# VHH binders against F-box protein 7 (SKIP32), part 30

Target 1, 328 residues: F-box protein 7 (SKIP32), of Arabidopsis thaliana (Mouse-ear cress) (q9xi00)
Amino acid sequence: MTSDALTIPSELESALRLRTVQYFITKRPWLDLYGVHVRPVPPFGSTSRKPHFDPALIHRCLPDELLFEVFARMMPYDLGRASCVCRKWRYTVRNPMFWRNACLKAWQTAGVIENYKILQSKYDGSWRKMWLLRSRVRTDGLYVSRNTYIRAGIAEWKITNPVHIVCYYRYIRFYPSGRFLYKNSSQKLKDVAKYMNFKASKSENLYKGTYTLSMSDDKIEAAVLYPGTRPTVLRIRLRLRGTAIGANNRMDLLSLVTSGVNDEEISSTEEDILGLVEGWEDDETHNPDIPAVSHKRGMTAFVFVPFEEVDESVLNLPPEKMDYYVTG
Key: E = the ipSAE of ESMFold2; O = the ipSAE of OpenDDE; V2 = 0.75 times the mean of E and O plus 0.25 times the DockQ between their complexes.

## First folded at step 18 (VHH; framework vhh_7sr4_2)

Design V3 (from N6 with R27L; at its last look DockQ between E and O 0.73; V2 from the best seeds 0.62)
Fold by OpenDDE, look of step 18:
Structure V3 (fold): chain B 328 residues (1-328), chain A 123 residues (1-123)
Amino acid sequence: as target 1 above (328 residues)
Amino acid sequence: EVKLVESGGGLVQPGGSLRLSCAASGLTFSSYDMGWYRQTPGKQRDLVADITTGGDTKYGDSVKGRFTISRDNTKNTVYLQMNSLKPEDTAVYYCARGYEEFPDYGWTFYDYWGQGTQVTVSS
């Protein structure tokens, strides 16, 4: 009886190694309970002889049907938190319907049929398992990277500081549709987060793009258009990872490439910038005045910040106070 | 809070001169590039002049040789000296704080703006 040692996939080993890095991460205990670590609550029908009378008024006044309707409108992370409130809520949250809806929304670009195939083949028919283990971009917040560079100061006899550290941020908001918003700014997270939406017409340095997430490599391909007299496409390659299973709260920046685009191509593809650059080499440009450039600076990793934590995030601190900040 | 306040705008005759000032507060002024933009109703905002932390300057083609951008870090102020003004220079002028997303590429982005000051060149 050869004990088939379940080879922990190398990805889990890397996640375990990341556990040792004391990241100033807001403790999110609900992530640990997110799917796999929820202890099975005995099914309501199990004849435990003693009727556990829950004296809570909410259970007396709120019909189960309404409870289901409320939970059906909750985000998955909120469902996780709700499961910690009481036994009844924990049991209710385990309903596959909630996780099905979450999964189908998160991977809607693959289509319903493909999602069911993947569910059956890779996740043993468990929507909750699929939600936890399948890589996905988070849409309930922003991915943020902090970048710094040094600039020379004015060489004057009165100036004691010959160099300056400049800090700017990259902000990404993903949507399940395959669209995303990209913003560069020196502004604080709490201020930027208010305007990171498609309706924000007056937001400066806010760009619209499209992205794809690969199933096999946890790689994201994304592209945005810098408009202007010299239209330039920014191609972004990212690797999605997490500090915990199901977290998906980190992105490594693999490459940044800027390329020139001609005006004719822009007019035809306003909605699919990634499609426009599909198949392009890294050194390819469609504007002779704008060479393709692979950038090597400003390659800091992204950290995910949920909208509910935006105001309290350490990223709102001034640069002078963030010297200890590690993106992980 | 970062604030930029423009001043010095007004009515001037063709061939005249104006000096715009932008006072900055709530930031380490010396650490940022500063720029002047202008906008007319219904048109896009255009770069007039930009000055880096090191004192390097860039100008729009239409204002080269006529306009001069400078900065005084002790006063947290950026200036735009405008000489030989033309009717085409009539616009709202905005001060902005700049940074480089791609330092090796030389692209400057702006994300803080003043309320603007009106410059009108008319006989």
Scores: ipSAE 0.795, ipTM 0.917, lowest interface PAE 0.7, mean pLDDT 84
Fold by ESMFold2, look of step 18:
Structure V3 (fold): chain B 328 residues (1-328), chain A 123 residues (1-123)
Amino acid sequence: as target 1 above (328 residues)
Amino acid sequence: EVKLVESGGGLVQPGGSLRLSCAASGLTFSSYDMGWYRQTPGKQRDLVADITTGGDTKYGDSVKGRFTISRDNTKNTVYLQMNSLKPEDTAVYYCARGYEEFPDYGWTFYDYWGQGTQVTVSS
């Protein structure tokens, strides 16, 4: 081994790396520390040779690919402002190849042919319009559902009828591949987010599954397997929405169904849990020891938290310090 | 900082008794279900006992009648009284805190675990 090896925080390698550039400029110039040579190469020539120093330092240090990662995370208003910053940013925001790559990655499970049909029929051939307006699950953070329920407690010295509020969360991370991660936990968002990946082994109550998104009604079908001596499939049905068009930052929980799975069905679920439950009715029992249940509680809507906002999210506050509460 | 710390383990002869304690800190202890699990190397964790927020208890078949779980919410502590110990009770015993993912369905999930305390039953 060598004594000149650098240690790099793994969080800086994430797909949202460029979202921290404003923080980097003011607090930490880490780009030079990574040993990556970044030259400002304008697409059209000599503007970088003007005697006036360009005050936007980040485009001197970033190749087009990294700059686009920043732009892909922006809402339409911020993109309008970004196109006014300088000539390079305007050209990058207008580059249809970057928007095409983002769209084909985000909707990769539909395939290239279907995406081109939708592009032409609904978005006038504009990949940028499709990216901004077409519904997609966010994959740059977690969807979080905070749930509570009430339980009677044990009588204590000074309290004869104690009542307790129990708080727990559902966490979802989607991947463009059609895979997703599901976790239920009473642990806080900042403690969970680090383990919401396929490389994190031995995380308690972390489950892997597959999902689909229906573009006609923004409905998501998803399923995971709870293993053990009585294996149980959890079917999750959601509707994607947002606080504004294109935000994709909310999901309503439409149904939450558990049902037992027999040993023969388990063998078929290794890679295709959603396929196993295709065609099942919500009240259909497949293992009489674990009948199907359509749950009515624990169904609060999901709120999206980008990875760069995890540590500061209000969802990390204890229940008595939040502005609102949620019943299950 | 949320922490569960088990104590009271050790070496005991068959037929003997031990009392395990689990101290919780940084938790709203009384609002959550608590449990004891045990694990031998190469096996899954097995339920030993659990106790709800309201004091209802449940036991694994192999310990029923011999072990007693209890909780003291004023001390943020859960206990496991183990009597008539057998060599097959030898394991690492873990304290856990849980909640119901599906309220009123009765299925408890545990997401906080202690580091465990060793119980060894041998001559």
Scores: ipSAE 0.603, ipTM 0.830, lowest interface PAE 1.3, mean pLDDT 76
ESMFold2 (binder alone), look of step 18: mean pLDDT 79; pTM 0.784
ESMFold2, look of step 19: ipSAE 0.562; ipTM 0.779
ESMFold2 (binder alone), look of step 19: mean pLDDT 79; pTM 0.788
OpenDDE, look of step 19: ipSAE 0.616; ipTM 0.845

Design V4 (from U6 with D104E; at its last look DockQ between E and O 0.68; V2 from the best seeds 0.67)
Fold by OpenDDE, look of step 18:
Structure V4 (fold): chain B 328 residues (1-328), chain A 123 residues (1-123)
Amino acid sequence: as target 1 above (328 residues)
Amino acid sequence: EVKLVESGGGLVQPGGSLRLSCAASGGTFSSYDMGWYRQTPGKQRDLVADITTGGDTKYGDSVKGRFTISRDNTKNTVYLQMNSLKPEDTAVYYCARGYEEFPEYGWTFYDYWGQGTQVTVSS
């Protein structure tokens, strides 16, 4: 009986290696569920002749049909948490319908047909497996990077601080549509999260862009437009990773390139900035007054913060108190 | 919470002078760049002057030689001395706190703003 050692795919090994790095991470027990092969519990009613009357009032009062409707409206991570409540809920959450909806929403840009092809070819027809193993940007929160730089102070006789440490953050919110919001600010996460939406009119330094995720390399290509008298495009290259399988809670910043854009080009492509710069070299600019620059400062990794954790996040602490925070 | 409060605005005759003050509370004032912007109804905000943490200053073309920006880190205050005022200088003046991103371009991003103070230059 040759114990078929399930060769953990190399990607899983890398994720496991990352788990060994003791980073200050908010405990998210529901993420651990993605890595746990939940043994198929036999469907309620097939083996036990005795009707296990669940004595819980909620099970007596809530029809199964309504339970399904409630679960159908839950986010995938909430489904994970729900599965930990009781055996009945665990079984209910395993319904492929919930995971199908989640997958089709998450990768809607690929289209329904393509998603089914991928499901069959790469994930053995399991929507839950696809959800767990296929890379995706998270949309239930913000990706945040903390950046610092040193700047000279005023040399006044009375002021002994010759240098200042300046801290600012980059915020990214992704949408399944291929659109994203980008903000740079020294403001706290809890304040920024309140207006990181497409309807927000009052937020300065909030930019709209488009992105693509390459499934083969877990790379994200993104672009935003800085409006003004000298329109400039910011091209962002990211690598998506996770501290655990299915987490997708880290992004490495690979490249930041700014380039000049012609006014005529902007008028034609207001909604697809990434398409506008498709094929551009890193040193290419379409405005002679704005040189193309590859930036080297502020290349810190992004950490994902779910909306439900925004208020309690360590990122809200002042820089002096964040010595224990590692963006890895 | 970081707050910026402007003062010193008012009515002045052409050729007159005003001194605006902006008092900052919350955070570390000395670690950030400070700027003055102005806005007229229906128009965009324009940079009047900014000052870095190191004391370097930049001015809008229309105010060069007439306006002076300065800062006192001991008082967490930035000032705008406005001399030889013109009717065209009539606007709401805003104080802002900012930081530098993309030093290659010399870009300063401002993310905290005061409520503004009205400056009116009229005979």
Scores: ipSAE 0.839, ipTM 0.938, lowest interface PAE 0.6, mean pLDDT 85
Fold by ESMFold2, look of step 18:
Structure V4 (fold): chain B 328 residues (1-328), chain A 123 residues (1-123)
Amino acid sequence: as target 1 above (328 residues)
Amino acid sequence: EVKLVESGGGLVQPGGSLRLSCAASGGTFSSYDMGWYRQTPGKQRDLVADITTGGDTKYGDSVKGRFTISRDNTKNTVYLQMNSLKPEDTAVYYCARGYEEFPEYGWTFYDYWGQGTQVTVSS
């Protein structure tokens, strides 16, 4: 039999779901809830000041690790404002241990030694600088590509709606391990997000694969296997970018290539689909019945949506209620 | 969101007929391809029939000439008329909705499925 864990007030849960911590800087809902105000430290030598610091107030609010997850989602200006809120937040934002742990988790496939070499050579020993500036895929949400095409019927000039518009999405979730999930579906983002995990047994058209990110040109190489009677590998090549420095919230789809795979290759290479196709040319197929194709349709850029924002994203709107172009 | 509901299954004697219906709700029916699949325990789902938005049909080899797929876009419903039923047609029949991602291959990706309806053909 065990006692309950620390209870978190409802307003704190809501604040943790926000994209920005602007509300933390300007509003203090947890401190207001307890009826206690954190007062500025008086200047040295003041004879009219009263001691009023409650050292338990700030430290009871959040564990350092949860607070760091909030800060890791903030842009640099907002981090500067967060460091002014209190001593705990300032220490967290400036604590190299938290930034080191974030970096080693994010780039775990390179290993500790390689990450330290990159830290010293390119980021002047600053884990915080490395986290903010080094290209990384986001792993706290989905990259989403919305695509449409037109199905034409028999055209009669007076027939109402002679053309059908199909809308479908490509969904990608990256993991720090070098694994990723790919889903091709007409289902909306809010309905898909809950199934984009390795435990989801009931999700149709969910595929598992591996990826790499090249730091020299921000290019991503990824591959998944489409199983069945005509087994096919899908090779996905992307370029990571952002709407601002360090945002990592956009990807351009450079190429989308399908090729046939023979039964011997499937049975011998189950864990590393990307390794299976290493060195293949774009026109290469290992099953003559399945030609290699470089696809032209469905090449819309990917937009990143954090998990806390999936229900409210404009990507859930039907095609008639949104612009055709999703901003890159 | 999108919901597919099959009906019309049941027990029938060899040589008999059944008509399956699949009612779609919660989405734009006329924009998507529709299909019927069947599954026996321990086996993969097999294509029975599909029908495109333009009305083009395809059938599995074992049902060609005996089954007819059709759709009614005003009722958001797809049908499967099954004639000359055989014991080998015994399976759970699933309605599916999909689209073409890779038109060069002619592949339809089905992303919505019904719960299925049992068809049993025995004496």
Scores: ipSAE 0.501, ipTM 0.791, lowest interface PAE 1.9, mean pLDDT 75
ESMFold2 (binder alone), look of step 18: mean pLDDT 79; pTM 0.786

Design V5 (from U6 with D33Y; at its last look DockQ between E and O 0.53; V2 from the best seeds 0.64)
Fold by OpenDDE, look of step 18:
Structure V5 (fold): chain B 328 residues (1-328), chain A 123 residues (1-123)
Amino acid sequence: as target 1 above (328 residues)
Amino acid sequence: EVKLVESGGGLVQPGGSLRLSCAASGGTFSSYYMGWYRQTPGKQRDLVADITTGGDTKYGDSVKGRFTISRDNTKNTVYLQMNSLKPEDTAVYYCARGYEEFPDYGWTFYDYWGQGTQVTVSS
């Protein structure tokens, strides 16, 4: 009876190693409860004879049908929180319907049929398992990276600081549609978050792009267009990771390439910038005046901040007060 | 909160001079680039001049030799000296604070703006 030692996939080992880095991780207990650690509540049919009358007025006044409707409109993370309220809610949240809807929305670009195939082949037909274990970009907040560089100051006799540290942020908001918003700014997260939407057409330094997430490598390919007299495409390669299973709350920046694009190409592809640069080499440019450049500076990792935590985020602190935010 | 307040705009005759000032409050003024832009109704905002943290300057082609940008970090103020003004210089002038997203590439982005000051050059 050879005990098939379940080889913990190497990815889980790397996640376990990351546990030792005491990241000032805002304790998000709901992430721990997100699918894996929810102790199976015995199915309603277990004959424990004593009807636990939940004396709570809410259970008396709220019909189950309405409860389902409310939960059906909740985001997955809110469902996780709801599961911690009481046994009834925990049981209700386990309904596969909620997780199906969440999964189909999150991976809508793959299509319904493909998602069902993946569900059956890789996740044993469990939507909740698929939600937890399958990599996905989060859409309930912003990915933020803080970048710093040093510049020389004005050598005036009275100025004691010969060098200046400049801080700026990169903001990414993903959408399930395969579109994303990109913003660079020295502004604080709490201010930027208010305007990171597609309707905010007048916001300066807000760019629209398209992205793809590879199923096998947790790699993201993204592209945005810098408009102007010299249109330039920014190609972004990212690796999605998490501090915990299902968190998807970190992105490593693998490459950043700027390339020139001609005006004719832009007019035809306003909606699919990634498609435009598909197949391009890293040194390829379509504008002779704009060389392709692979950037080596400003490659700081992204940290995910949910919209609900935007105001309280440490990223709103001035650089001088920001302890070494090791974006680990 | 970072605020930029422009002053010094007004009506001037052709060939005249104006000096614009922009006072910055909030944040670290000396760590950022400062720039002047101008905009006319219905047109895009164009760079007039910018100045780096090190004092390097760049000018729009139409204002080269006539305009001078300078900064006083002790006063958190950037200036635009405008000489030999022309009717074509009539616009709303905006002060802006900027930074480099790609320090190795030299692209400057501006994300804080003043409310603007009107400059009118007319006989």
Scores: ipSAE 0.804, ipTM 0.923, lowest interface PAE 0.7, mean pLDDT 84
Fold by ESMFold2, look of step 18:
Order: C-alpha cells, then structure tokens, then sequence
Structure V5 (fold): chain B 328 residues (1-328), chain A 123 residues (1-123)
C-alpha cells in the first residue's frame, strides 16, 4: 500500500503550508528572489523598482575589482555618465589593459592564444566588449540553492499526523582555474561562507570538483566525487543567467545525477572528475550496487550572493519567515 | 547557532552499561535526523545508531541488540543506551544532526557534530 506521508510532499504545500505563511502585500522578498509572480495592489503603489545609484560615493569605498564589476554591468550610456564622475573612473573606462587583464583572468583555462582568437572573431578586438558580453561565472561569492521538503513527525496526543519542514542548501563557489567547491548542508549561508575555500580543513560535506562553461548556450558541466566505501559521482548541469545583462547572478539547475564509480576509475583520475565522466549517459553506472539516479527534488535555482552581502541575505531567514514555499 | 553537547561518557567494566545524552540548542530539533557515531584513534567515524524524525531507528552491525537510540523532542535531547559493553566499544562518541540531500532516496548527510564524549571499556 502506498503511504500518503511518503508520496504527497508537493500536494500538501498549498493546502497546509501556505495557509500558515504570512503574506506582506507590500514586501515580498522571497518572491522577488525567485521571480514568482504575485500581483500586489497597494493604494499608492511602488513606482521605483531600481535602486538609486550615486557613483560619486562609490569611488571612496570600492576596490578596483569591484569597480570593474560595476562597469561590466553598465550599458554604454551609463558608462559615459560614470566616466564623468572622477579621474579614477575615467581612467578605468579608457584603459584597455584593465579589460584585457580581467578577461584573461576570468577565462584563464582557455589560454592566451584561444582568448585572442575569440576576441578577434567574436568581439571585434575589444576586450571591453568581451568582458561585458561573454558569459562568465561569478567567483566573488557563492551560488546558493535553498530547498525544502516535508517529513512525518512523531504522533502526539493533540497532533495525530504532525509534519516538519526540512530546509537545506546547495552551495557552489567557482574559481577561474576551472575548479569549484560544492557543499550540501542544512547550515545557513552566513555560517557556511567562511568555510567555502580550499584551506577549510574543518568543513564536512565540502567537495572539490571541476567545471566547464559553454559559450554557445551558457551551460555549465560540473562534477564532484562523494568518497567512502561506496564512491559516488554527482554530475551537475546548470544554465547561467542573470537578472540583468552581465549580472551572471542566477543559475538554473538542469540535471542532478548520481552514479557509482569503481575503484580503478578513482585511482586514475581523481583531479579531473569531470573528465572521468565525459561521455557517460544519464543512466550509466560503473558500480551496479549504486544505480544511476536522475534526481527531481532539490532543484531550486541558484542565486548569487557576493561575499560582502552574506550576512544580510534573505537566504539566512528561517523557514517560518518565508512568504512563499519554494518546492524542492 | 546550532550546538550539540554530549554527556554520560566514562570508564566502565566489560559487561557494564552507560547512557549517553546529547542536548541540542539553537535550532529546530524535531525536524532533523539525530545520530551517534564513534571514532577510535586513526580511524574514520563509524555509525553507531541514528533515529529519524518519525522515530525509526538504524544500528551498526556490531551494536545491534546491545544499544538503543531514542529521542525526546520536548527536551531537544537524543539518547544512546549502551548495554553489554565490550572493550571494542572504547571510542569517542559523537552526537550528530542530519538531513537528506536526496529526499526521495533517503541519503542522509550529517552537518552538525558535538565535541564528543569518551567511553572507555576496560577491566
């Protein structure tokens, strides 16, 4: 017999969970985070959605690499306005070597020769155009996927069928080298961020892997190894996007596949896990005790959070403060 | 924010009993798996027992029939009753809190750990 508690997590969300979620008609931070449409109609509506941006104040407090990120997101008209703010901003916009150095660092895995070929063939020899228009992963923060599901609880006298909401996260940090870090955890973003580096020896469930980004369709291929007595590879496919041109601050999770790996494969290619699984089908496993599984839960889109913003992120809010349940 | 504190360890003779307790604070206790692991020097942590949010239990082969895990959600506490103790049970025992990364497949990950409590079984 099919158990309702084991098979109905999604059917319960709108009936049981959303009735207890308190909606604030004027402020919906979770809906904004994931782009879920709700039509609020206050008597005097909000007419300004974009933050006001005063470039004159930024010069005193931003490092060069952050100024570069601001400029990389601006349209040409806005860059013209920014170049009138101060001497440093004028030099940055006019300095092609700044854009060249940024590009070669961002796409360092392709090498200098290939980047020059791409520069000439696709970006008219302009390093600035290449930086602004070519897809890149952000490396100055974390990509975070917040996921929830329900579980049955222990029956009590007044509550005959209790349920609990479990909240967990997927954390990704990319490096320009083609390496990345993956962590799954129930720990909140502000508690995890300090351990998302290659020197963190005390972090559990932190995995190292490799990734590639395809220019033609913004797809990311990535893989990590779950070690142990039954080694398992996790294959992650993502699509990079953003809330604005050049923001690169969102990723859709396209597929999440676990498969068994045999001991011979581990010993031969541990540093290039993505190369190990190149050409594998989604149903392929090399250990029959560990079947290949294409997972359908825990697939919430990733949101980028810069390191300086981790303490203030809505991703740190507890589940009872959610204004909308995001399934996964 | 979440903190796990073990207690109840000590020195005991073979055949004796101990009860370990783990008090949890700083988070929602009832929504997560709880478990006990143990570690001897130079080895990886081994599962001793865990207990689901619904009260289902699982035990390591070497402790089945001798150890019992339980939880009290009103006190945010998980217990390990250890009976018929043997010298090979000597280890540091850790309390852990976990969740499932792949909810449809029951694959549990533990991401909060206590500081450990020493259990020594010797004559």
Amino acid sequence: as target 1 above (328 residues)
Amino acid sequence: EVKLVESGGGLVQPGGSLRLSCAASGGTFSSYYMGWYRQTPGKQRDLVADITTGGDTKYGDSVKGRFTISRDNTKNTVYLQMNSLKPEDTAVYYCARGYEEFPDYGWTFYDYWGQGTQVTVSS
Scores: ipSAE 0.558, ipTM 0.816, lowest interface PAE 1.6, mean pLDDT 76
ESMFold2 (binder alone), look of step 18: mean pLDDT 80; pTM 0.798

Design V6 (from U6 with T28R; at its last look DockQ between E and O 0.79; V2 from the best seeds 0.70)
Fold by OpenDDE, look of step 18:
Structure V6 (fold): chain B 328 residues (1-328), chain A 123 residues (1-123)
Amino acid sequence: as target 1 above (328 residues)
Amino acid sequence: EVKLVESGGGLVQPGGSLRLSCAASGGRFSSYDMGWYRQTPGKQRDLVADITTGGDTKYGDSVKGRFTISRDNTKNTVYLQMNSLKPEDTAVYYCARGYEEFPDYGWTFYDYWGQGTQVTVSS
């Protein structure tokens, strides 16, 4: 009886190694409980002889049907938190319907049929398992990277600081549709988060793009258009990772490439910038005045910040106080 | 909070001169690039002049040789000296604070703006 040692996939080993880095991460205990660590509540049919009378008024006053309706409108992470409230809620949250809806929304670009195939073939027909284990971009917040560079100061006899540290942030908001918003700013997270939406017409340095997530490599291909007299496409390659299973709360920046685009091409592809640059080499440009450049600076990793934590995030601190901040 | 306040705008005759000032409050003024933009109704905002933290300057083609951008870090102020003004220079002038996302590309991005000051060149 050869005990088939379940070879922990190498990716899990890398995640375990990352556990040793004491990230000043806001403790999110619900992520640890998310999907895998929820102890199976015995099915309602198990005759535990003693009717556990839950004396809570909420259970007396709220019909189960309404409870289901409330939970059906909750985000998956909120469902996770709800499962920690009481046994009844924990049991209710385990309903596959909630996780099905979450999965189908998260991977809607693949289509319903493909999602069911993947569910059956890779996740044993468990929507909850699929939600936990399948890589996905989070849409309930922002991915943020802090970048710094040094600039020379004015050489004046009165100036004591010959160099300056400049700090700016990159903000990414993903949507399940395959669209995303990109913003660069020196503004604080709490201020930027208010305007990171498609309806925000007046926000400066807010760009629209398209992205794809590969199923096999946890790689994201994304592209945005810098508008202006010299239209330039920014191609972004990212690697999605997490500090815990199901977290998906980190992105490594693999490459940044800027390329020139001609005006004719822009007019035809306003909605699919990634499609426009599909198949392009890294050194390819469609504007002779704008060379393709692979950038090596400002390659800091992204950290995910849920909208509910935006105001309390350490990223709102001034740069002078963030020297200890490691994006991990 | 970072605030930029423009002053010095007004009515001037062709061939005249104006000096615009932009006072910055909040943040580290000396650590950021500063720029002047102008906009006319119905048109895009155009770069007039830009000055880096190191004192390097860039000018729009239409204002080269006539306008001079400078900064005083002790006063947290950027200036735009405008000489030989033309009717075509009539616009709302905006002060902006900027940074470089792509140093290798030479692009400066601006994310803080003043309310603007009106400059009118008319006979």
Scores: ipSAE 0.828, ipTM 0.933, lowest interface PAE 0.6, mean pLDDT 85
Fold by ESMFold2, look of step 18:
Structure V6 (fold): chain B 328 residues (1-328), chain A 123 residues (1-123)
Amino acid sequence: as target 1 above (328 residues)
Amino acid sequence: EVKLVESGGGLVQPGGSLRLSCAASGGRFSSYDMGWYRQTPGKQRDLVADITTGGDTKYGDSVKGRFTISRDNTKNTVYLQMNSLKPEDTAVYYCARGYEEFPDYGWTFYDYWGQGTQVTVSS
C-alpha cells in the first residue's frame, strides 16, 4: 500500500524535458534523425524502391517505466497519436497495468478497495478511462492565482489622485498523500517555485495543510493554519476543472474564509488542520478577537503550471503585459 | 530582484533621537506597503510602524507618539524617525515590503525583508 509517491525519478524529469517526446508525438522528426524519409503509401500498382525501416529501434531506448510516465502526462489527442507511432507504443498505451498503477498512485488516499469500487461503478472497469476522465489534482507543478487590487497613491500638487496596481499571488502545490502547500506572496512564480516543498523552512508565508477532493462535484476542501500571536485558520474551497478533458489545469476559488483558533485546538492538532475545522460554519470563530470573514476579493481562478514550464510561464510577466489566457 | 537596505542605526542615550532609512531597489516600490519591525534576541518580530501606498500610517502601541514613519517614492526610501528613545527600544530594526493577501480585510503580509540595523539605547 505504501509507495515512494513523494519522489520522481530523475530520468523521467530529464525525458520530459528532452526533445525526444516532441519528436515522437508532434513533429515526427525522429525519422529524419535516423536519415529515413517516409513517403505516403503509393496507390496500388505503383513500384518504388526504398530501404526498409524498423521504427522499433528508437523505442527500445526508453525504459517502459519512463515511457508510461510520459504517456500519463499527455492529453487524449496526443495519446492517440502516440499509439500510432509503433506497435510497442500502442501496446504500452493499452497496458492496463500501467494505468492501474497510475490511478492507485493518484488516488492513494481512498485506498485500493474504494478505487476498485469506483472503477467498476463509474469507469466500466477501465483503468485508462478512469485515469483520463476522473478528476485529479495535478501534483507535477503549481496552481497559481494572480490577484490585483488598486490603492490610492500619495496626492501631489497637480494630480487629483495617483493610483497604484498591487499584484500578489496564491501558490498551491498538492501531493498525492492528501497534504498540500499554500503560499501567498508578491514574488513571481519563478522566484517561488524552488521553495514550494516541505524542506523550505526559510520561505516566508509558506503554510502546510491537508485537502480532500470530492468525486461527486469536483470540489476541494483545504485548510492551513497561520500561526503566531493571533492564530488564524484559512479555509479554502475550490472547484477543479480543465480547459479540455483530463487537463485538470484550472481551479475556481469558491470561498476563502479566515477564522480564529484557540491555543488548545492548535496544540491538539498534528498537521490535520482540515480535520480540526471539520463541521465549522463559515461564520464560526473560536476566538472572538479574530472574527470569521468570508472574503470577496482575491478570488481569481488558479492556473496550473508544470514545474518544467515555470521559468517560461507568462505568469512571470509584469501585470501590464499579461494577456487574456492568464485569467482562465 | 527586490533588495531592502537599512541604515542609520547606532548607539544613543535615553531620550535621544535616531533616523532610520531603508533604500529599496529592483522593484515597484510605490505600489507596495512598507513597514518597520524590530526584534530582540529570543523574541518574535514586533511591528513598529507601517505606511500604505496612500500614506496611511499605523504604529505599535509602545512607539505611538514617539516614532514617525514616512516614505519618499521618488527615492524609493522609507524612513523611521525615532524620538524619545528608551532602553526597551534596543533591537535590530528591519525594513519590510508588503501586500494585502485579503484586500477586503486589509491584512498586510510582508515577503521582502532587509538585513536589519542595530539600535542600542544605553546609559
Scores: ipSAE 0.519, ipTM 0.801, lowest interface PAE 1.8, mean pLDDT 76
ESMFold2 (binder alone), look of step 18: mean pLDDT 79; pTM 0.794

